# Designs tried in a protein design chat: VH-VL binders against Small ribosomal subunit protein uS13 (rpsM). Part 39

Target 1, 118 residues: Small ribosomal subunit protein uS13 (rpsM), of Carsonella ruddii (q05fk2)
Amino acid sequence: MNINICGVLISKKKNIVFGLTKIYGIGYSMSLKICSKIENFKNKKFKDLTNEEKAKIENFINKINVENNLKTIIKENFKKKLNLNSYKSLRHKKKLPCRGQRTKTNAKTRKKMNHEII
Below, E stands for the ipSAE of ESMFold2; O stands for the ipSAE of OpenDDE; V2 stands for 0.75 times the mean of E and O plus 0.25 times the DockQ between their complexes.

## First folded at step 18 (VH-VL; framework fv_oberotatug)

Design g4 (from y2 with heavy chain S35N, light chain S34N; at its last look DockQ between E and O 0.02; V2 from the best seeds 0.00; counts 0 for: pae E 5.9 > 2, placed apart)
Fold by OpenDDE, look of step 18:
Structure g4 (fold): chain C 118 residues (1-118), chain A 124 residues (1-124), chain B 107 residues (1-107)
Amino acid sequence: as target 1 above (118 residues)
Amino acid sequence: EVQLVESGGGLVKPGGSLRLSCAASGFTFSDAWMNWVRQAPGKGLEWVGRIKSETDGGTTYYAAPVQGRFTISRDDSKNTLYLQMNSLKTEDTAVYYCTTGYDTGYTYDYFQHWGQGTLVTVSS
Amino acid sequence: DVQMTQSPSSLSASVGDRVTITCRASQSIRSYLNWYQQRPGKAPNLLIYKASSLQSGVPSRFSGSGSGTDFTLTISTLQPEDFATYYCQQSYRYPWTFGQGTKVEIK
C-alpha cells in the first residue's frame, strides 16, 4: 500500500502534497512547487498518480538535495563550523547554546545533544 | 507459484459480446493490478487495459480501440479478473492474455506474469 | 500515443552470436521500458524491466540499456532457446504500447 518515491516509501492513500513532505528536505512549500506541475494536484493521492506524473515528481526531486544527501551536506557544513575559531564554534564544541541562552537552569536538551543531531 | 488461467474465448459474430475470465492463484490477488494484453494471429502484442486494486481505487484504463466497448472488472472474492467485450469487431480477433506484476512499490509497471491466453475469434 | 519502433524487425543469427535489438520511443519515456521474449506458441516472458533491470530467473546474457527515447536489448551470447520474438513496451504514458517486435531467427 506504499509507493516508492526516490527511495522513500509513502502511503498511496496520502495526498501527494502532504505525502511528499515525508521526504527529508521537502517542506510544504517545496511540495507545492513540485506538485504544481501535476494536473489537479490539490486533491490527488499517490494511488492516483500515473507513471508520467510520478516521473515528473522524481525528476524534480532528483535535482534537489534531499534525504541522506542533504543530511550529509548539513553534517559537513556543521563540521566546518566546528573547526572555526569563533564564539559559536566554541559553544557548539562545549555543547552549549550559542545565542545567549541561560545555561544555569536551562539548556538541558542542548547539553546532551550530540553534534550529529545538530 | 503464480498462475493465471484465462477462459471464455471462442467464436463470435461481429457485433456480438463475449466475457473472458482470468482465474488467479499463487499471490494476493486483491492487491494486484491486473492487465489484459492481446495478440492478433501472426501479429504483435497490444495492451488492452488494466485495472487497479480496489484498495488503490479500482480505476480502469483502456486502449483507444477498445474504449467504450470493453470493460475490465474484478471479483476479489473469487480471485478472478474479467473482460467484458461488447460490439466485437473482426479486428478484435486475438489471443487474450491476463497479466500482472508484483508490488515493488513501483505501481506494477511491467507484466511479470502471463497466462497462456484464450483465443477470441470474431468472424461472420 | 507513444509510438514504439523496434529495429530490426527481424534478424538472422547463429548460436554464440552477440545480438542487439533497439527500441525507439516517439517521445521520452524516461526508464519506463520493458522487454519481453515470446517463443512460438507461448505466452510472453518478461526479460528486462525499467530499461535495465534483469527479471529474476532470466539469464545474465540478457541486458538492457538506455533512457529517454533510445533503448537497447543485448544478448551477449545467443543460445538455442533464445530464438524468439522480442518486444519492447513502454509504461510511461497511457495507453501502454508495444513495439512491433523483433524476430530472432536461426541463420
Scores: ipSAE 0.526, ipTM 0.835, lowest interface PAE 1.3, mean pLDDT 92
Fold by ESMFold2, look of step 18:
Structure g4 (fold): chain C 118 residues (1-118), chain A 124 residues (1-124), chain B 107 residues (1-107)
Amino acid sequence: as target 1 above (118 residues)
Amino acid sequence: EVQLVESGGGLVKPGGSLRLSCAASGFTFSDAWMNWVRQAPGKGLEWVGRIKSETDGGTTYYAAPVQGRFTISRDDSKNTLYLQMNSLKTEDTAVYYCTTGYDTGYTYDYFQHWGQGTLVTVSS
Amino acid sequence: DVQMTQSPSSLSASVGDRVTITCRASQSIRSYLNWYQQRPGKAPNLLIYKASSLQSGVPSRFSGSGSGTDFTLTISTLQPEDFATYYCQQSYRYPWTFGQGTKVEIK
């Protein structure tokens, strides 16, 4: 049978670390981080999760998604300034340093939001 | 049982200051993200801002109309959320609610618990 | 900012009616849409989170659906306690924003 994790149906027979990677945007490293709050997580399958453990997993994913939304807003503000200032836009496109928020690291495009409710 | 109780509302003149408090109980306050939401009389709901748990960096985010005038803070030793409001305008007249997400675990972007609200009136 | 537009702004209905309230986002918010109920003089109560998940203790006559930009709240059989104002709220991007509300009144 299946379990619904943040809107993604996953077989209850799957190991929780492997199964969470079915959620777009969650790789193995992130899945390990999420599952590390679960006792004996390496040997657990979704069928073995309690309601509390399922909630912990979903809440952690939700927190990550909320933070990713903020990072997307920062990228969009960056893009808006690019449109309004061609000289700074040109330096920014060439990755030249610029003072303030426009020169800070981690301005990469945010990954697709994986937290979706069906 | 989760309880949120706001206090500190009242009448204040434009340009004045007021500090709101929200006393929290029934959950581990230091793990929670906390929010302020306001509602002008006869109007809809407006999110004011949010403060993260200290574990998640303790950072704040504010809606544009209050940015630079309002400061959200928390005192985890007192289980209390604060809203410092400076340079108040008549448009800030509203009932102010503190909110949080808690059920079988913490939630961060929808508000399961609300206080009763405290009225702030900004008028000459 | 993501703008949330509810319709209608108000409606009149009788006990037993099926009521549908819509909420439209100015850009895709995927399923990060929540619904609240508010009675006069009271704080809001959460009904639906993540577009379609029913909050614990909320009657099953309430349901939510939609994704992307278009969402609905449905009350399948309106009860006397359901006469209130309903708000949608997006939680996809800061600032988190509410719709302007839909007041459901008794005919």
Scores: ipSAE 0.066, ipTM 0.667, lowest interface PAE 5.9, mean pLDDT 82
ESMFold2 (binder alone), look of step 18: mean pLDDT 94; pTM 0.955

Design g5 (from y2 with light chain Y92W; at its last look DockQ between E and O 0.21; V2 from the best seeds 0.00; counts 0 for: pae E 5.8 > 2, placed apart)
Fold by ESMFold2, look of step 18:
Structure g5 (fold): chain C 118 residues (1-118), chain A 124 residues (1-124), chain B 107 residues (1-107)
Amino acid sequence: as target 1 above (118 residues)
Amino acid sequence: EVQLVESGGGLVKPGGSLRLSCAASGFTFSDAWMSWVRQAPGKGLEWVGRIKSETDGGTTYYAAPVQGRFTISRDDSKNTLYLQMNSLKTEDTAVYYCTTGYDTGYTYDYFQHWGQGTLVTVSS
Amino acid sequence: DVQMTQSPSSLSASVGDRVTITCRASQSIRSYLSWYQQRPGKAPNLLIYKASSLQSGVPSRFSGSGSGTDFTLTISTLQPEDFATYYCQQSWRYPWTFGQGTKVEIK
């Protein structure tokens, strides 16, 4: 079944290092850096994460997205002064993949226990 | 209608053993994570441990006071959760509750359903 | 371990009163906090999950708020059936831990 990480559905049976690479902009090297904050991360799958561990991962990804957006704005300002247009992407216009934790718009398709017992 | 019914409680001397059972119905037991929570007489609630569904790996986690002495297991063919308690101490005297919770992604980390509890008394 | 401290440990209130119970975590648990009601001689019942989400079938006079370390359960208009002990519980990290409880007595 799937877990939602920053708006991306990932099989919860996947190793966390490999699974994070499915998120746009996250390569293997960056995934290792993110996961290094998790105790025993080499042996962990997404199904093994606590809520704290999931939050650590999402917080790190959110910081990366904010910093990259700021860097893109600064580089575009420098390019305007130098009259160079070498950017291939307008990162400033990309929607960030995560707005913190717990998006309500993603639903799990796994059968759950009855949530309505009244 | 979800039902959880604990059984197997009783009087036991320190160092003894008991096995608790929890019969489950009204939901897909094999999909659920299950927990044990205990409450000493006149005291608060204490989480004992949990077991994941087999589809999530079937692994257990225990609170430190019971680690190595208690074993949680499940039999999905009988919709039954078990707690094997060994090397019992007087501090283990409590009502033991069987619980299930919501999947807040994958963890079942708050307890929507509770059994009535079964009393375990450990005294010399 | 994350320690959960409830305040007050007990209180007496009249039917119709607004009752506020607080729960403080020893470290941030974001919103991974649930509230339970336990009537005398009964098993606990879930009231609130994710700090502020009302469990199905729970009366709207119950509400939860807070994030980080400080959380509040509010009963806006206390009813006779609300005589019970209330517990908070964190699910941020293992072991999952409960507060020590708040006993609400109707005077």
Scores: ipSAE 0.049, ipTM 0.673, lowest interface PAE 5.8, mean pLDDT 82
Fold by OpenDDE, look of step 18:
Structure g5 (fold): chain C 118 residues (1-118), chain A 124 residues (1-124), chain B 107 residues (1-107)
Amino acid sequence: as target 1 above (118 residues)
Amino acid sequence: EVQLVESGGGLVKPGGSLRLSCAASGFTFSDAWMSWVRQAPGKGLEWVGRIKSETDGGTTYYAAPVQGRFTISRDDSKNTLYLQMNSLKTEDTAVYYCTTGYDTGYTYDYFQHWGQGTLVTVSS
Amino acid sequence: DVQMTQSPSSLSASVGDRVTITCRASQSIRSYLSWYQQRPGKAPNLLIYKASSLQSGVPSRFSGSGSGTDFTLTISTLQPEDFATYYCQQSWRYPWTFGQGTKVEIK
């Protein structure tokens, strides 16, 4: 069984600290920060959350950029970068590494990567 | 159609015990969080307790007046909810309703469906 | 415990009237509030959940509003079948608690 946390389905059997990392934009450190407001959070699973505790989690998450909102921000920032006349911009436009990496035999992943995923 | 049918109510003396049952149908009982709510004659509604689904740990919660005296349990194989009432008091006299809430992945809780209730009378 | 206080305890109204019932929580319960209708001799029925969400099958003349501590149930146009007792209930924290009820009577 799953619980919905700000639009993301998480298994109720998961520890809240680890489970929150399923949300794009929330890593382990951020998850700890969020969960620190919950009593005995280190051993707590989503199935054990009270409504108040869930609300605390959601209230925090709603104040930060996660999931699609974060993805959009990243995408927009990347687009801005692409519009600049810089070496890095040129390399990105050409789907090449921008940090001096070898391109003759390597950089296959970068070469096939589209700008929407970067 | 969701149906909840309470049974087991009756007359009991103070200090006595009674076990209520709630037969559930029309929904996946094992996924439902179940509650008991009671209503004294001519009075308002009072939450008695709640039991989570087994998948959610089967945890129980009780109102203070019944804490330690009442026990909520469930048998998912029989689609039945139980309320074991011990050390009954006159103030426990009420119609007892079985209620259910579906697990929709959200923790907003409410009593979506109610049984018709069973009367428990505690009197000397 | 969270105390729920309804106002008024009772009111008299006529068919067609606009009826407003308020519920106040002793502390913020966010949107964890439900409204129930209980007709005489019947079990309660859920009307509104999450403060403002209308339960399926409930007439649109019923509406709920509010958040935090102050909530309102509104019946836009009272119908004969609406004469009943109404209860608010919070599920913010245990123990769950009900308001004392509001009896809507025929004027």
Scores: ipSAE 0.263, ipTM 0.793, lowest interface PAE 2.8, mean pLDDT 92
ESMFold2 (binder alone), look of step 18: mean pLDDT 92; pTM 0.946

Design g6 (from y2 with light chain Y94W W96Y; at its last look DockQ between E and O 0.31; V2 from the best seeds 0.00; counts 0 for: pae E 6.6 > 2)
Fold by ESMFold2, look of step 18:
Structure g6 (fold): chain C 118 residues (1-118), chain A 124 residues (1-124), chain B 107 residues (1-107)
Amino acid sequence: as target 1 above (118 residues)
Amino acid sequence: EVQLVESGGGLVKPGGSLRLSCAASGFTFSDAWMSWVRQAPGKGLEWVGRIKSETDGGTTYYAAPVQGRFTISRDDSKNTLYLQMNSLKTEDTAVYYCTTGYDTGYTYDYFQHWGQGTLVTVSS
Amino acid sequence: DVQMTQSPSSLSASVGDRVTITCRASQSIRSYLSWYQQRPGKAPNLLIYKASSLQSGVPSRFSGSGSGTDFTLTISTLQPEDFATYYCQQSYRWPYTFGQGTKVEIK
């Protein structure tokens, strides 16, 4: 009855907009933005997602995570008054998995997995 | 031990109908999504379609060549999957396999269990 | 639909050989790829799921790699029971599709 989204188990019977709010850092407004890319998303539950649709959701969540980490680094650099590199951070965004690195919850779910990082 | 046993194959003329059955045991059939896969003699594998569990809405999805002619159904009280095949064509000649990759936490991404297959021959 | 193309369509090999089979998808399927083995006269068996995960009970001489569009199944040391036809299958979007198969024959 559960589906794994970026290492978080969510009931597959939940509406996708509501269910994504169970992921740390994702509120209703952000969930709606993520799900708007999915055809007929208002009536979809996680059990109705194709793996392609799931991958779109996970990619968006990964990009949000990377951007939040980069914003923190930029704030610290401003506080130190260091010379800023032009756009060094752009080269690192594409290499992070769903939530950074594999977690123990992902490692124990089952022999059958949907994660690229497991 | 998971077992899937197909039956109902045989010889049918073009335009005819045939109903295949798949008897399932060794797992909670009512929780599983089920698929049909076929293989023409000497040829490769072709996915035919799938039916979701009743818990997940029981809906079906079909490959284009069979859309509108084939109907997948299930009877959870009998642990049985069905394939109703109408308007049969010679290109439907194949061994038909019942398959499942039951997993409560994941979309059905692979076919872990297969039946032995049942041969359907469509010829004039 | 996602088209899956296997190479080669057939090969001849001896026991003990290292065998490599490739599978290419017509669009990115990320890692949603499975490999199946079909011995003559038998139903297919799952070998590899999620591109590289070994199914329970499958010998360690089988391995899978790749992501995106290009995938590889490797048999490190071919055994007599490995003479069979091998299929890749994508599960990224419906309809699920198989490659055309690779027949591994005795040289």
Scores: ipSAE 0.039, ipTM 0.663, lowest interface PAE 6.6, mean pLDDT 81
Fold by OpenDDE, look of step 18:
Structure g6 (fold): chain C 118 residues (1-118), chain A 124 residues (1-124), chain B 107 residues (1-107)
Amino acid sequence: as target 1 above (118 residues)
Amino acid sequence: EVQLVESGGGLVKPGGSLRLSCAASGFTFSDAWMSWVRQAPGKGLEWVGRIKSETDGGTTYYAAPVQGRFTISRDDSKNTLYLQMNSLKTEDTAVYYCTTGYDTGYTYDYFQHWGQGTLVTVSS
Amino acid sequence: DVQMTQSPSSLSASVGDRVTITCRASQSIRSYLSWYQQRPGKAPNLLIYKASSLQSGVPSRFSGSGSGTDFTLTISTLQPEDFATYYCQQSYRWPYTFGQGTKVEIK
């Protein structure tokens, strides 16, 4: 069974610290920071959360950029870069590496990458 | 239709033990969180404890007045909830209700359904 | 523990009256409040959950409002079957706690 944390489904069987990392924008460090406000958080699983504890987690998450909000911000930032007349912008527009990487035999992944996925 | 039927109530002396049962039907018992709530004669409602579903770890929670004396358990194969009451006190005298709650996925539960209750009288 | 205090403890009303019951929590419980109705000699029934959500099958004359510490149950037009004791209950913190109850009696 799953629990919904700010729109993300997480298994109730998972440790809260590790489980929160499933949320885009929350890494291990941030997860620890969030969970540090919960008693005995190191060994606590989502199935054992009280409403108060869940609320604490959600309240924190709601104050930071995660998931679609973060993705949108990143996308917008990337678009801004694309609109600049810089070397890096030109390389991005051409779907090429930006850091001087070899392009004759390498960079297949970059060449296939569309800007919408970034 | 959801039905909860409590049984096992009766007269017991202080220090004695009693086991209550709640027979559940009309819903998927194994998925439900189950609780006991009691009501002393002429008094208000008091939460006694809760047991989560096995899928949620089957964890039990108790109110302070009954902590260490009461044990909640369940038999999903029999759709039955139990309340083992040990070291009973006069203040434990109450109608004991079996209740069921469901998880909406947000760790918010409700006492959605109630049994008719069974009376436990602790008296010398 | 979170203490729940209802006001009034009892009230007298007539059929057709608007009845308001308040519940105050000793600390914020956000919206994790439920209201129950208990008729004489019967088991409690859930009326309102999450402060303002009406339980399925409950008449629309019942409504709940509030957040944080102060909550209200309103019966817009009291019916004969509404003479009962009402309880608020918080599910924000363990242990869950009930208010002392409000008895609605016939005037």
Scores: ipSAE 0.020, ipTM 0.671, lowest interface PAE 6.0, mean pLDDT 90
ESMFold2 (binder alone), look of step 18: mean pLDDT 91; pTM 0.939

Design g7 (from y2 with heavy chain R50F; at its last look DockQ between E and O 0.29; V2 from the best seeds 0.00; counts 0 for: pae E 5.1 > 2)
Fold by OpenDDE, look of step 18:
Structure g7 (fold): chain C 118 residues (1-118), chain A 124 residues (1-124), chain B 107 residues (1-107)
Amino acid sequence: as target 1 above (118 residues)
Amino acid sequence: EVQLVESGGGLVKPGGSLRLSCAASGFTFSDAWMSWVRQAPGKGLEWVGFIKSETDGGTTYYAAPVQGRFTISRDDSKNTLYLQMNSLKTEDTAVYYCTTGYDTGYTYDYFQHWGQGTLVTVSS
Amino acid sequence: DVQMTQSPSSLSASVGDRVTITCRASQSIRSYLSWYQQRPGKAPNLLIYKASSLQSGVPSRFSGSGSGTDFTLTISTLQPEDFATYYCQQSYRYPWTFGQGTKVEIK
């Protein structure tokens, strides 16, 4: 059984600290920060959350960039970078590494990666 | 169609005990949070308590006036909700409603379905 | 406990009237508010949940609004079957609590 937190389905059986990390943009550190506002949060699972506690979590998350919003921001930033006439921009456009990595035998992953995935 | 049928109400003396039952049908009972709400004659609604689904831990919550005296339990195999009422007081006199909210992936927030209620009268 | 106060306690209206009922919470309950209708001698029925979401099967003449502490139930055009007592209920914090009710009577 799952609970919906800001559009993300999380197993109710999961610890809230670890479970929140399923949300894109929320790492462990941020999760701890969010959960710190909840009593006994270290051992608390989503199934044990009250509406008040859920609201606290959601309110916090709504104030930060997560999921699609964050992805959009990243995408936009990347597009801006691509529009620059810089070495890094050129390397990105060519789907090549930007930090001087060897490209003769390596960089297969980067060469196959499209700009939408970054 | 969701149906909730309360039973077990009646007349009891102060200090006495009574057990209410709620027979549920028309939905997956085991997935539902079940609650009791009571209404004294001519008065408003008062939340008594609820029990979560077993999946959600089966934990119970009670209103302060009934805390320690009332116990909510469920038998999923029988699709039945119970309210054990001990140490009854005159102020416990009310129609007791069985209510439900089944899990749709969200926290239980409201009483979606109600039974017709059963009257409990506590009088000397 | 979160106290829910409805206003008015009672009102008289005629068929076709616009009716507005207010519910105030003693503290912010975000959008965790529901509205119920109870006709005489009947069990309550859910009208609105999450402050503004209309329960399935409920006529569109019913609407809910508000957030935080102040909430409103509106009946755009009162019908004969709408003469009843209405209750707000918060589920934000335990214990869940109801307003005292608003009785809508025939004028």
Scores: ipSAE 0.513, ipTM 0.827, lowest interface PAE 1.4, mean pLDDT 92
Fold by ESMFold2, look of step 18:
Structure g7 (fold): chain C 118 residues (1-118), chain A 124 residues (1-124), chain B 107 residues (1-107)
Amino acid sequence: as target 1 above (118 residues)
Amino acid sequence: EVQLVESGGGLVKPGGSLRLSCAASGFTFSDAWMSWVRQAPGKGLEWVGFIKSETDGGTTYYAAPVQGRFTISRDDSKNTLYLQMNSLKTEDTAVYYCTTGYDTGYTYDYFQHWGQGTLVTVSS
Amino acid sequence: DVQMTQSPSSLSASVGDRVTITCRASQSIRSYLSWYQQRPGKAPNLLIYKASSLQSGVPSRFSGSGSGTDFTLTISTLQPEDFATYYCQQSYRYPWTFGQGTKVEIK
């Protein structure tokens, strides 16, 4: 009975606003911002999401993770007092901290969920 | 082995009603979402709607052309899916297929198993 | 609604030919696309799900590719049993919709 959102397994029965708070780094306020992109979101559970709606949620979370990760990299480089890197986009150097990565293809997690449900 | 067997098709006049049945076996029917897909003679496939498992709330969704006229229901004790068709129109003439698929995330969103279909003809 | 447009509507081919069929969505559906084969007088059969995953028991001569709006079904070496009508279907948003079909006929 679980859905995979950015590598986190969440019960399909949970309300989407509450359920997204189980993802590390996402509090209630941020969950409301993410879910506000979904029609009638206050009454929706994960089992009610279309594939489009799931993709919207994951894209928003991935964008947040990329932005936060980039800010952390820049802050760490500043703290070191040394900038030895040539000018490059830092957004491409580090994987996002979201488990399940940024691609929708996650053969380990998705295949188990598909088999377990049938 | 999954089997889906539709029945109840036939000839009916415009404005009439008909109920289709789909007998299911070879899987846990009560866990599955079930769909109806139709095909007018010589034409393509058209999704009619689905009903969720009772665990997922037992709710239905219908394509616009049938909304308000068709009702999908299920009887888990009989492993049977139903399509109640009211206010039939000549455009509803089609072979009706009972379908189900595996959950690829949360929605049973591709049709792995099909019945052989039952023909509904709406004609005066 | 997401409109699914297949090309060509029909084609004539010989056993052994490489056949490609395309499917275009009116908006991005990411990889939420499946392909079905329907032989004359038979119910459809699932070939490909999630754009490129081969359904169990389907011969390896079938393959799918694409994401976003443009998708392709390929039959690498056409066999006699492959003369059929092929449909794509999106499951990204409701209502779930099919392409109009591509009929593959004997030349």
Scores: ipSAE 0.120, ipTM 0.685, lowest interface PAE 5.1, mean pLDDT 82
ESMFold2 (binder alone), look of step 18: mean pLDDT 91; pTM 0.940

